# Ledger of designs, part 5: VH-VL binders against Uncharacterized protein y4mC

Target 1, 209 residues: Uncharacterized protein y4mC, of Sinorhizobium fredii (p55562)
Amino acid sequence: EDLSSQQQWPGTPLSRVEALAVLQTLNANLLSNASATLTLDRWCEAHRLAPPGSKIVAKHVQGHDKPANVHIRKLLHVGPNEPIVYRHVRLACGDRILSEADNWYVPARLTAEMNEVLNTTDISFGRAVRSLNFTRTNLTARLLWSPLPEGWDMSAELPVSSSGPLIPPPFLLEHHAVLKLQDGTPFSAVVESYTNNVLDFPAPLLYPQ
Key: E = the ipSAE of ESMFold2; O = the ipSAE of OpenDDE; V2 = 0.75 times the mean of E and O plus 0.25 times the DockQ between their complexes.

## First folded at step 1 (VH-VL)

Design m07 (framework fv_masavibart; at its last look DockQ between E and O 0.05; V2 from the best seeds 0.00; counts 0 for: pae E 9.7 > 2, placed apart)
Fold by OpenDDE, look of step 2:
Structure m07 (fold): chain C 209 residues (1-209), chain A 124 residues (1-124), chain B 110 residues (1-110)
Amino acid sequence: as target 1 above (209 residues)
Amino acid sequence: QVQLVESGGGVVQPGRSLRLSCAASGFTFRSYGMYWVRQAPGKGLEWVAVISYDGSNKYYADSVKGRFTISRDNSKNTLYLQMNSLRTEDTAVYYCARGDYGSRWYPLGYFDYWGQGTLVTVSS
Amino acid sequence: QSALTQPASVSGSPGQSITISCTGTSSDVGDYNYVSWYQQHPGKAPKLMIYDVSNRPSGVSNRFSGSKSGNTASLTISGLQSEDEADYYCSSYTSSSTLVFGGGTKLTVL
């Protein structure tokens, strides 16, 4: 993705701390809520990434299938012959793609209405299955970009301002999770990748300028 | 046609390091999980390591964990195995094998294509 | 992690049917339908013959079939031919998110 049109954060130690703090806040919010879509709705509004009242818009990405592997089938407690559907979506806040998600789900464990909506519309998975009142079990959470080096809070040397502006990679967070029905039955495995657009707002000003 | 070609094998002393490569062709390399499997002379097959299609996930057998590192360069269609702190029991033919199609999860399963292997001999 | 248990060797005459067993535990063969079988000729790389207990890849003869009961998976070769003489290995997914192989079986065609 082209970063030339994005907000540019200064390459100062302070801005790096700010970036890390913001990312960890988002990370914490995503991990503490069952629906990434709803979390991103709030994020979008809070950081004015789109006009007021805007909601996350999903786009079902067509093109290729990713069949469930052994691990996914294990997570979903299904055998090799149980049908599993793969769905890839992009979540947008206005013109900004904030995340991409891979969903593997067991259609037999959803309602007919949910399956119909998932097959015929661009609705996000979280919204489509919201009425299930599902729980989310987070398996992994990765910070793909480190504004500061590990151990910065102890004795690590911090990058200097002369390094230039911050240049985040395309993706900053990746989460793996399993969604479960109220009775604990898993019905979906999900991989979520969050783009650098989550930081596409002016760097915070902590000191008077 | 799918082709996997291992290289980098040889004779090394215990404690030394060696890096194996596997050149892939005939398929979309970046879409598949990849495996290393080894076979000691006159012995059976042993799973060594696996890496997801995008390199985001890696897993190792207990026997090599902490010593071996699996990696890949999708721009070069190449799989790697960095072997450190080699032991005599690491002596084997090392095969690269193609695993599951595109998943960021554990690409565990079956291996539908194998290379011809490269011999690694660890001896004093 | 311990290997799956296979007989060291089996033999049969041309045209006969033979079966190779692969015994695991409830943490691998018993709990999952993710058993594979590989054929290996001397000095050659292994070849996938069966996956997911009973599925054949394209190009594999229908003389090869797989099944499972309890903690034991089985490879059956019907209409035995001289070219079937090889080592055969089973493998299974495990509850530890790893793969385990059997010790291998040498098949001799008499």
Scores: ipSAE 0.007, ipTM 0.527, lowest interface PAE 9.2, mean pLDDT 89
Fold by ESMFold2, look of step 2:
Structure m07 (fold): chain C 209 residues (1-209), chain A 124 residues (1-124), chain B 110 residues (1-110)
Amino acid sequence: as target 1 above (209 residues)
Amino acid sequence: QVQLVESGGGVVQPGRSLRLSCAASGFTFRSYGMYWVRQAPGKGLEWVAVISYDGSNKYYADSVKGRFTISRDNSKNTLYLQMNSLRTEDTAVYYCARGDYGSRWYPLGYFDYWGQGTLVTVSS
Amino acid sequence: QSALTQPASVSGSPGQSITISCTGTSSDVGDYNYVSWYQQHPGKAPKLMIYDVSNRPSGVSNRFSGSKSGNTASLTISGLQSEDEADYYCSSYTSSSTLVFGGGTKLTVL
């Protein structure tokens, strides 16, 4: 299927160590920054996922809205009747969609200009609200794929080589976070799901020197 | 309380078609991925199909690929399974099951709520 | 890659702990944190007991716990009670973007 199409890494123990290291490097970079878009800009450039100089482009997805549930309203410190807007964007580098981002945000906590640009353009959420100097509180970070077993770094046995390549699932990471104003007021709940296109480059071929 | 109610099961001859429905209530149906899982009499569980919350992604077990079609109508809170070219090995109780909340595009491998099932018997 | 391997049956006495195994391959149980466990009493629908290897849903007793080592996931039931007598199934995501179940384990409480 098209979502699973990408560069294929060998099914060797070395490639599995490399895949885990690369995936956790991305995970750490994402968790260390308030803006996923900025992190993905750097990732795309570093891994040549698109022509040189390419930047992350948001693609606004409409027509399949998800209303905020009670958990999201609790995260945003709002009652059941506070207006909340859902915004779904795909973040792409060239032709590669790297993530799906879902935002539930409180328009009353944004400026009129920010709301206008969010309503009328494909801009990524983080870029639209950059001037708020918001902070990010990470709630959960879930690895959806583990190339190595738990305990691999001590006594656990590394997998034997397989005859086929590693086959990552369509999504590899899922992050839940809350964006907050400088005074700590939450204004957006975000779910970010990262595709296997983030690994769409040749496996590092590490040989001893 | 989440409820899932399957309907449309019955006895059919091999080669015929049947459509199952699953009526959902007690949750925001359009925000959840949905699954069909079946269980032949006296046998174990077998995953059949999955559909994403918005219907944009669908995946099937190899045993039914090309013959079964999963679909949903979010305005009616209803999940469907169109079963064509039925075989005797398709005889089973068919369960509707709820996946997780979100915009995920692939099966997560767990189902937190299940219907009570509807029996499909394929025989002459 | 077919089904996950579970023992056909296990048994234990009330108050004891038992463990049910679920063995797959590196292409499913080994690689993925999508292992889940279901309890099914006769004539009833399955009930989710453990998801994502070790997480308990709300309302599931802490007597149930899950773990994974290599290609084998395990469900442990401590303080065994008569109502725990049921069939237990594991499931996992696979590298072919499918989901598989184990063959099931009949737990008998002696």
Scores: ipSAE 0.006, ipTM 0.588, lowest interface PAE 9.7, mean pLDDT 85
Fold by ESMFold2-Fast, scan of step 1:
Structure m07 (fold): chain C 209 residues (1-209), chain A 124 residues (1-124), chain B 110 residues (1-110)
Amino acid sequence: as target 1 above (209 residues)
Amino acid sequence: QVQLVESGGGVVQPGRSLRLSCAASGFTFRSYGMYWVRQAPGKGLEWVAVISYDGSNKYYADSVKGRFTISRDNSKNTLYLQMNSLRTEDTAVYYCARGDYGSRWYPLGYFDYWGQGTLVTVSS
Amino acid sequence: QSALTQPASVSGSPGQSITISCTGTSSDVGDYNYVSWYQQHPGKAPKLMIYDVSNRPSGVSNRFSGSKSGNTASLTISGLQSEDEADYYCSSYTSSSTLVFGGGTKLTVL
């Protein structure tokens, strides 16, 4: 039957540079924009990850609970007994999941209407709380995949060409952030992870044949 | 107070089967991927298998693939490992372990909480 | 199969810093920032000390730190204490979508 189902990036040094450049472009766009959904809409369309006109669909994965640990409670400026709600959201373009996110929020810092919408629908968190005019403080942004070693531009030993394709892991990028009300009060801690589907397109071709 | 309690270990002859169980408490079991990791007496750790939070995705070490089956019952907060065609080299303490904060990874994550283990001895 | 390479043993005195290395290839430690470290005392289950190269889980002392350079990940323990005496294992994702452990390092506090 079908002999090819997914795009492969060559294992060459050039391909590693291209993969890093593309991944860092996504990283920069996600960190500099208020909406991850809008960034991923543009990314999906630009790289043709789904049929033209496809939009990001958010899905709240209900029935889960990961209690906030001491670190999360400290980030949110709450005591051990303050109620915290956990939710998990997937962002997909067509049939491809591009992002999975964990969110811990303090429902007492949201309106009753926001809490109702978050409890009863698949709405993305940012959309549900948009009217709070919140700000985002990025705490960490880490590459989970190193197509080039840290210090490659200084003195680190560079990888040689592999005989096979590059094999990105299931998650390439992870952001930790705190969302804050206009007065600086934190109300949500998020961990946003981006899947290898964000690179599931043909490697850029610099010397076409 | 995350607790993982393994059971079902024992002495068994080569070629036979055993089923291990891991009873989980102190967390929302259905929200986490789960692992089996083993350690032969006096030796190092070896990953055995992983199962996603909903049971839809499973991955195995090459040494056990085709012989072992990982499964879970979220209504009972219990993880299982069905071990068939046991070999002497399967002799080990088997640990149940909980997956990480991003527990939807397979089998990439880390093992954030471990049970005390159950000993499986395969000998003639 | 080859496990990740760790020294069989390392030793130090109270108050010193020691480092344990974990060496692989580009197909595991080199390309993937999915390195974790575990502490195991005799007769007990392992405990997570570091994940994703350098992150500490809640409740782990800041005396423990992780880093990576090329194909080698490192666990550093500063202000060494007698309770740190244990076996330490590294683990990494591989390009074959599996997990691999290092052979383990016995830390002795002299």
Scores: ipSAE 0.673, ipTM 0.852, lowest interface PAE 1.2, mean pLDDT 87
ESMFold2 (binder alone), look of step 2: mean pLDDT 89; pTM 0.919

Design m08 (framework fv_masavibart)
Fold by ESMFold2-Fast, scan of step 1:
Structure m08 (fold): chain C 209 residues (1-209), chain A 124 residues (1-124), chain B 110 residues (1-110)
Amino acid sequence: as target 1 above (209 residues)
Amino acid sequence: QVQLVESGGGVVQPGRSLRLSCAASGFTFSSYAMYWVRQAPGKGLEWVAVIWYDGSNKYYADSVKGRFTISRDNSKNTLYLQMNSLRTEDTAVYYCAKEGYSYGRWFGELLDYWGQGTLVTVSS
Amino acid sequence: QSALTQPASVSGSPGQSITISCTGTSSDVGGYNYVSWYQQHPGKAPKLMIYEVSNRPSGVSNRFSGSKSGNTASLTISGLQSEDEADYYCSSYTSRSTYVFGGGTKLTVL
């Protein structure tokens, strides 16, 4: 799907610093918590991205099936014949899609009840498996877009003072991670991308008096 | 068995247009990002463009941005490259390539299968 | 765009080991673990040999290995065989969400 932001931030130096700070705050929150879903619940509420009381729901993408390769099986500590389920979802706050995720998980490492709710409802993965009290091992985390150039704080050439509003691409962050049971057994490998809707609120007012 | 077959190459004059096609089979086409990579005669590989699995996002090399358009038709398992305002520097074998899924969903990871290529010659 | 820096050629004898370097910047090779290596025989399409710095696809000999230190990735081929004679290209993801390829290295097995 083609995605776009509903709120444009100015392209001024201050706005660029604000956008980067906000984006890195989200990045840090996501990396420091086991569940992306719960982090996005808080982000959605804090930035009023949807009406009060809205919670993240997983919109399952139908017709996409991306089988696990040997690398994914290695990450999950499973043999070539162990069943792995692929799940592709869009995590939405109201009608704003905040994340698009690929998830390969080992159903034998979940409860029967967890597998049933994942197969029959729009529950998010993190919410469905919350009672596993899992941990997250982050493998990669990268900004797909930055309002300031790499090395901006270390003498890289800065952008011109204003070149019009910021126009973020559809996705801003991408994380690769493995989710593990409390005994260290991996049960899910995820690729999580975060949309420009995470930045779709008015730029903070930081003009002092 | 994964197979990618390019077509549409040929000889064209500078300033003209040409459309390349890549017919894909042996995998779920709609689940993978697709790439165009070119190689000028006797030269190295140069990435041209990528399109995400659902067609929603596209990235281009600076040398072709604004002139080339990548697109796909998931119902026909076909990738396209529309090349406008062709220059002599665009002369190359154009390869269609499939995203590997080395822990990634749509692009930036690797190109695990390549077609045999189609030659585009832009000459005056 | 400048290609990643590779030596133009490298040579070795059967049974020896050789290493091909691929040098970039912190915005490509140094910044991301998305370095791939491709083998290309004359008149043929490239074949993926290594991905994500050090991983081998199914069917690629374990004589091929990859590594990275700082802004330089390396492809090492041990126990050289005559069929290894080919052009080798590295590639990397960039901070602009694009790809960049190396200039290529011709391997001669003497």
Scores: ipSAE 0.016, ipTM 0.529, lowest interface PAE 7.0, mean pLDDT 84

Design m10 (framework fv_masavibart)
Fold by ESMFold2-Fast, scan of step 1:
Structure m10 (fold): chain C 209 residues (1-209), chain A 123 residues (1-123), chain B 110 residues (1-110)
Amino acid sequence: as target 1 above (209 residues)
Amino acid sequence: QVQLVESGGGVVQPGRSLRLSCAASGFTFSTYGMYWVRQAPGKGLEWVAVISYDGSNKYYADSVKGRFTISRDNSKNTLYLQMNSLRTEDTAVYYCARYPRSGSYYYWGMDVWGQGTLVTVSS
Amino acid sequence: QSALTQPASVSGSPGQSITISCTGTSSDVGSYNLVSWYQQHPGKAPKLMIYEGSKRPSGVSNRFSGSKSGNTASLTISGLQSEDEADYYCSSYAGSSTYVFGGGTKLTVL
């Protein structure tokens, strides 16, 4: 027999609960950890989304220049003339894009080596600034899609019949956050959207055989 | 007709260097992560290194960190292991291996192995 | 020395079933259902028999099965045949893109 596996999640009640549990596990891990990049490293590894040895790589989207508006500058505690660098990156594990992110950071709050690495390589932001031992303040977190209807846990009534496979939209989660140095100084504002590739693995089998 | 063939083994003195090659055929090499695994004569298997499909990520066993370098050339379908500062305990048959795959889905394990190439480090 | 513990040897007669254990820690076998088993005949390269705990590659007999409980994985060979006489190695994912192997078990078919 071949090694084929169906990547689509069934639309059964059990599969929907599994998909929601998995998605909420990712959501909780992202909200409870300072670095989205390192969380995605673990996620990619745990769910085998890429060949062994793969780590998250930031793929820069060229041609984008999205200046920091007044709200972003206020979040970063900077004046109108403080330099801010904008990055639009896709965080990829192997050939799968797991995240699309907007990042505004204050280069004066990073080391010279960090700025050089960010300017010259495809290193992810979280990995490049890891030694800052930063903290994350989550401002907004939202599921953009759910395999189960709103209020499913209050009614306790799951769909009885399948309507075919789950068809997740391109983006499933969106987070807005500010990253802060150990002294509380903000140095980066991020908008991170997570793709349906985070669920691109076979539905878990809860029981053996 | 998937095949991996190692070469470059031989006898070398302690402290010297040696480079191993692994030629891949019968599959799309550039889409597979690759491993080096070794086996000392009469002993068990020991994982040595892994490299991602595009060569951007590399990981090593603690016993070889700082001495060995894994690399690949996807245009030549070839995997390499550069071994520096060789020690007598590095004496082993060195195997290259790939992970299992079906379509775009990857599985963890080592499904195709080369025949191995013997490296003997002795004075 | 190896990170995973296997018995040095196991033996059986044709037609019997035997089981080989592979014991790790909570950071490898206990955390991941990513145990693989390899068969090695003298002078030959290893052959994958089981991957991801219990899956068999195409061409591997259904006499070979894998299971896991806690920190211990097991390979079971049913209907033992003379050709099964070989060394068997377990391997587990150990996190951070690293792997560990067991010390190996020599199966003798009497």
Scores: ipSAE 0.007, ipTM 0.507, lowest interface PAE 11.0, mean pLDDT 84

Design m11 (framework fv_masavibart)
Fold by ESMFold2-Fast, scan of step 1:
Formats: structure tokens, sequence, C-alpha cells
Structure m11 (fold): chain C 209 residues (1-209), chain A 124 residues (1-124), chain B 110 residues (1-110)
């Protein structure tokens, strides 16, 4: 079993800093955009993860239900009997899955057309609800993996071993967010996880002075 | 690469206390929800407790509510289970387990990594 | 929530296929596609074999497959090998936002 990026990033201190900088750049771009799909379209193109002109394709995993717990209902400002629909999607760039996302949304806060498209196609959630001109409230943005230890820029001890390539785990970062209508009404709670395929390109070659 | 190592098990009398530890390495511990799952000798698996990535949310099986306390120290990459008022039916191998999908919403799916377990025997 | 129902034992010969069932209710197996299967050899920790009904982790043989119909999930092992002899446990997400495990099935390879 090979990880897609297992041999592309050396375990050197410089490479670890480069990998963290790249990962945090993705993190910042995702946090500054209401739509993960648009950010991933640009990421895929910029890092040549798929043939030129490839766009993010969503694969809706239909028939999978994960119930909204009390915390999700509280975040969505709905009572225990309000219908909530669960949707799981994979966002792929060519043959590479870049993201897996869980979404709990209140269908009564979407248009009938939006609900129909979400129920019958593999459209990404952000594209389906684009005309709502929604805003995103980020709750958490966490690194599930880091090439450098927490506190590396302070007193934390740097990795001793620089032999062998970095071996990122299947998921590298995860965001929790609430999507809101223009009037501030929440309509969707999302958990968006990003795979090691986001680093599936060669480490930049840097020549220090 | 990912490792979970339990410790603190042993033989203890009913009514006494034990504290279990789980040392995590090879991943960003502070980003994952963690579980304690137990297995009585010759019996099946039973989840015991869960703690969110930041320690703010905790849930317990009905059989241990009010007696067990789950906690974590993210600076030490260590998960704990404080077991009070132990009963003979608490005798089991206790496993530390990591949830694959990390979520603040408390939604659990499956365990991708398990420790080797530590045996707790409660007998007179 | 009680444990999910599995047969206590199942047996087969090398090269055969066997299926292990896992039956719950509409509040767990029937309500959600969050069923996983674990393999446990004597004296060892459980190992994840199947997640979300039918997905296999990297490194798990394609001889293992999962499915679900109504309130019953199934693990099928084809081309039985002696190393498959183990206890198998199912688990499912529940409406209370927790997991419930099956009672376990002992697979004997004759």
Amino acid sequence: as target 1 above (209 residues)
Amino acid sequence: QVQLVESGGGVVQPGRSLRLSCAASGFTFSSYAMYWVRQAPGKGLEWVAVISYDGSNKYYADSVKGRFTISRDNSKNTLYLQMNSLRTEDTAVYYCAREEYVTIFGVVDYFDYWGQGTLVTVSS
Amino acid sequence: QSALTQPASVSGSPGQSITISCTGTSSDVGGYNYVSWYQQHPGKAPKLMIYEVSNRPSGVSNRFSGSKSGNTASLTISGLQSEDEADYYCSSYTSSSTLVFGGGTKLTVL
C-alpha cells in the first residue's frame, strides 16, 4: 500500500518547512473562500494534479445517512423535529480524491430546485446552493498531520531524523463550518477533510544563498 | 507509524480505583477524538468513553457513568481513564482507539488504530 | 442500545466463501450506512476490515467484502484461508450518536 505523496517530499528540515508552508497556504485559501470547490479547482490547476482544464468533480455517496446530533441542530437553529438531510461527497481532481465532506443541511432553507439537484445529481453542495450567496462561519481549522512538531517556531525540539521521505497520512486537515444565508440564518453544517493527494506533487526546489 | 500504547492495568480489589494511560505517537494527537473500548474475558467489545480532540466534550457508556472519567493532555500526547468504584464486571482488557474521522459534532464512524490493550482485573 | 445480533460461530473449508450477518434496528444498521467490521485474532487487538458498509482499508484483501440490506449488514469472505480464522465483530452508528458492537462471530477454517 503506497501513499500517493510518499516519495515526493524529502524528510529534511527545509522540505518539512516547505510542506508546512504549502499546507498552510491551502488552509488559508480554504478559510478565505466560501466554496471549497472553487479553492480546489485553483489548487488542482496550479499544482498540475490532473490534465490541463480538469475541474473538481463531486461524487455524491447516496444512501448514506449520519443523523444530526443535538450539537448540529443547535448550530443550525432548528428543533428536534425539523427535517435535516445528510449528504456525503468526495471531491476529485482527475483520478485524485482531494476532499471528503459531510454536510447536514435544512432543506426548508433551500429552494425546491436546489433540493432536487442535490437529491438527483453528483453536484457539489457549494455549486448547488451558489445562488444563495451564502457566507461561511469557520468553527475549527485543524491540521490532522504536520511535517513539523507543534511549537516548532519556539522551544519545541525539531525532528532529529532527516532520512527517508515524508509519509503523510490519508487526511491532512479538517474544517468545521456553518454556512449562513445573507440574513445570518444557518442552513448547513459541514465537516470538510482534505486528503494527502493535496501534496501529491514534487517538493519545490529551493537554492539557498 | 501510528502507535497507541496503554499502561496502568493490574489487579485491584472491588471499590478501589485505577488510572489507565495511553501514549500516542506518529500523528497529531490534538486533532483526533479518542476512545476507550473494553473486552471482558471471552466476551465481545464494548465502548466505554470518548473525548473530543480538545477535551471539551466527553461521553460515557451507561455502565460506567459517574464512576469513570476520561481526560487527555495534548501537550504530552496522552489519553487517560480514571476508573473509580471498580466492580468485578469491569474486569476486561482496555483498548485505546483512534477515530478516523475527527469531528466537533460528536459523530463517530470507525476506529482506524487500536492499542494492544491493558488488562484490568477486579477481584477480591 | 443493545449489542447487534451476529451468529456465534461459522465455519468453512479452505477456498470456500462464508457470510457473517449483523442484524440491528432502524436506529442503527437499518438507519445509517456507517457499519464497520473488525477482525480479532486470539490475544490481539481488533483490526479494521470494512468501514461504511462496503469500503476496504488499504492493505485488506479483496476477498473481504461488505454489504447491507434493510436492518442486516453482511461480511463475506471468499477464498477462505487458514489465517482468516478469527473472531469478527460488526459495529454501527446509532441515533444516539454513539457506536454499538455485535456480539461477535467465531470463524473456524476446517
Scores: ipSAE 0.017, ipTM 0.534, lowest interface PAE 6.2, mean pLDDT 84

Design m12 (framework fv_masavibart)
Fold by ESMFold2-Fast, scan of step 1:
Structure m12 (fold): chain C 209 residues (1-209), chain A 125 residues (1-125), chain B 110 residues (1-110)
Amino acid sequence: as target 1 above (209 residues)
Amino acid sequence: QVQLVESGGGVVQPGRSLRLSCAASGFTFSDYGMYWVRQAPGKGLEWVAVISYDGSDKYYADSVKGRFTISRDNSKNTLYLQMNSLRTEDTAVYYCARDEYYYDSSGYYYEFDYWGQGTLVTVSS
Amino acid sequence: QSALTQPASVSGSPGQSITISCTGTSSDVGGYDYVSWYQQHPGKAPKLMIYDVSNRPSGVSNRFSGSKSGNTASLTISGLQSEDEADYYCSSYTSSSTYVFGGGTKLTVL
């Protein structure tokens, strides 16, 4: 296994375990925190994915309006006539897109100031609504890619060391969640996909050669 | 006891129209979304349409979009499917089914939790 | 819409366990935890056996269990009984606000 290569993650069993551990650490951090944006701010800084002091910037993706379907409206506890705003945003730190997210929210459940900021700036949703002290209910949390097969810690066949590096696909995680006010009222439904840029740093070296 | 009873099926020629009804009892009909699902003879299940609890949101399978219209009358506890421009491929047993209304954010979602016994629609010349 | 992929048939003997798979894409099974399983006896309406991947409605035997990994959902029936002989369908919500069913699996209890 060539540790001198310029590859981020070699295809060795140890590197696969390390990649899975790192990916599951991100997954756990995202699931345990109410704001994905703030979690990604800390992740970007900790792993030096962008210059020091870089903050997550939400870039609105224009060109399509995706109306809330019946299930999204049920998740939000709203009737069919309640206005819902759709946002598609890319969350980036520096030049790296870390997430692409769909968000349906009920503007009547936000303050007038929050709605104004969301309508007029590129502020991330989590930052705009932080003062609501909301909670997150996770509905799904899927690894779209795993460096090790399911059951690897039991009886599943393990990959032999590959001759090349790990090549993650463009998206590694996908989360569906509902954000709720302190009284339990839902106000936002989100679908968040996380890119392979979340692993774009050198594989940790646990033992020096 | 939840019950759904379909009616209105029969034999009809291609290009004609037919209206199906589903009578609901044993629950508060106006609190639930409703579905139509069909099954061609000897084939699998195919979702056809859904309608929200108050009738304001409707979605259709691509195969029936523009030809079929789902509607409901909450005062009569009845679901309808208006089928226009019928094709031989529309021959199937048509089931109505209930969608659970979300009471709160417990995260328990039913898909087609109760079904009727079905009504046969045969489109033939 | 493309149907979810299920094996056409599975078989087992009384007392054994069998598993039926249901494979889709990230826009249906992989994207949402709204996977349901239905049992259909000949000439009867389908009956909900599993909802939201792994939950059982009241009155459904604990011999029936569901799981999901990536784009594949699975229904497992333990302690197989003759009454379990039926067609089984999976279904999933989709990113297009529609529903898709699997092609169905005929379970034979030998």
Scores: ipSAE 0.000, ipTM 0.400, lowest interface PAE 16.7, mean pLDDT 82

Design m13 (framework fv_masavibart)
Fold by ESMFold2-Fast, scan of step 1:
Structure m13 (fold): chain C 209 residues (1-209), chain A 124 residues (1-124), chain B 110 residues (1-110)
Amino acid sequence: as target 1 above (209 residues)
Amino acid sequence: QVQLVESGGGVVQPGRSLRLSCAASGFTFSSYGMYWVRQAPGKGLEWVAVIWYDGSNKYYADSVKGRFTISRDNSKNTLYLQMNSLRTEDTAVYYCARETITYEYGDTYYFDYWGQGTLVTVSS
Amino acid sequence: QSALTQPASVSGSPGQSITISCTGTSSDVGDYNYVSWYQQHPGKAPKLMIYEVSNRPSGVSNRFSGSKSGNTASLTISGLQSEDEADYYCSSYTSSSTWVFGGGTKLTVL
């Protein structure tokens, strides 16, 4: 028995609607919760993505330097030569990576002590900068992949069915946010992406198949 | 079911070394950080050390820094504590415990499952 | 600062409510919401009862609740039962990326 074949969703119209509904449920839960980790813990347990009792584990990825582009610098209100530090974090449930997140921050807007802790310890970013009493502004929350075509809910014509399985790309959902100091000054820009592993469970049963 | 089973405890003389093991089962060991926590006879709990899920980061209590080394073997689902230069005040039951590791914007640090403990007695 | 402050003992009768306090500083309990509570019966390993100040793990009775005000966290046990007799420990994350435990509280159910 091949476990990977059980997790593939059919390409039928019903399955496509189910996949979209599931993705939008995850999207809504992530946006309504302050912690992506807690949301993914519940998601992993509810959909049995890992053995019972498994929790999300975060890994700070070293050696993956992703320079800030002009859009990130604009979000942070910094010029092209302002130093920016990059962090990459993966969130996994069991053997499945559910999320990859990019964080670009302006070290000049942190205290010297915060920068020291971030450079010398394994502390999470949010914990290291907690005393800034920062706020989070969500900028975008979008599907990177849709099982139904653009405008499907506004069109008189529905897409034709497929007998083959859905082949989602590596990332399905992406959130962009900015962390701001109490005075509104931005100090961190984040991009949180969610992998196709969030759908790695059998399609829901809505009728006898 | 999550199970953690410590072993390696015993009676040892001051200045000697001892290695503790913790065998994990019932969960994906390589996905969790792990702790060692000790409790002297009739006393309270004291955190000793923590190790990240992949072994990349480690932290120690000041009382054991430079003497104890935490390590893990994910292929064997086993956590270790190498204890060197043992002192009488290291006498305690040593527990291994599982950690929840936080995401960049989440706040989740606690000891969700504990082993039964192994007694280390440092005496002449 | 080496330990969080808990009362050495607390007592109550079956059906009553009791509260155990856990006092630290701004560098642990005050600035962080990483307070957890553990129950330990004689000769047994500790068991997680409350995490992140007020959350209960699956399988823990709703008679157990947690809260925090300033630098003091509290564990409240309502409807006391004889099996609640145990030692209770609080724990918190610190600004030094370490963990600290309270001294422990012996609960006696009379």
Scores: ipSAE 0.007, ipTM 0.451, lowest interface PAE 9.9, mean pLDDT 82

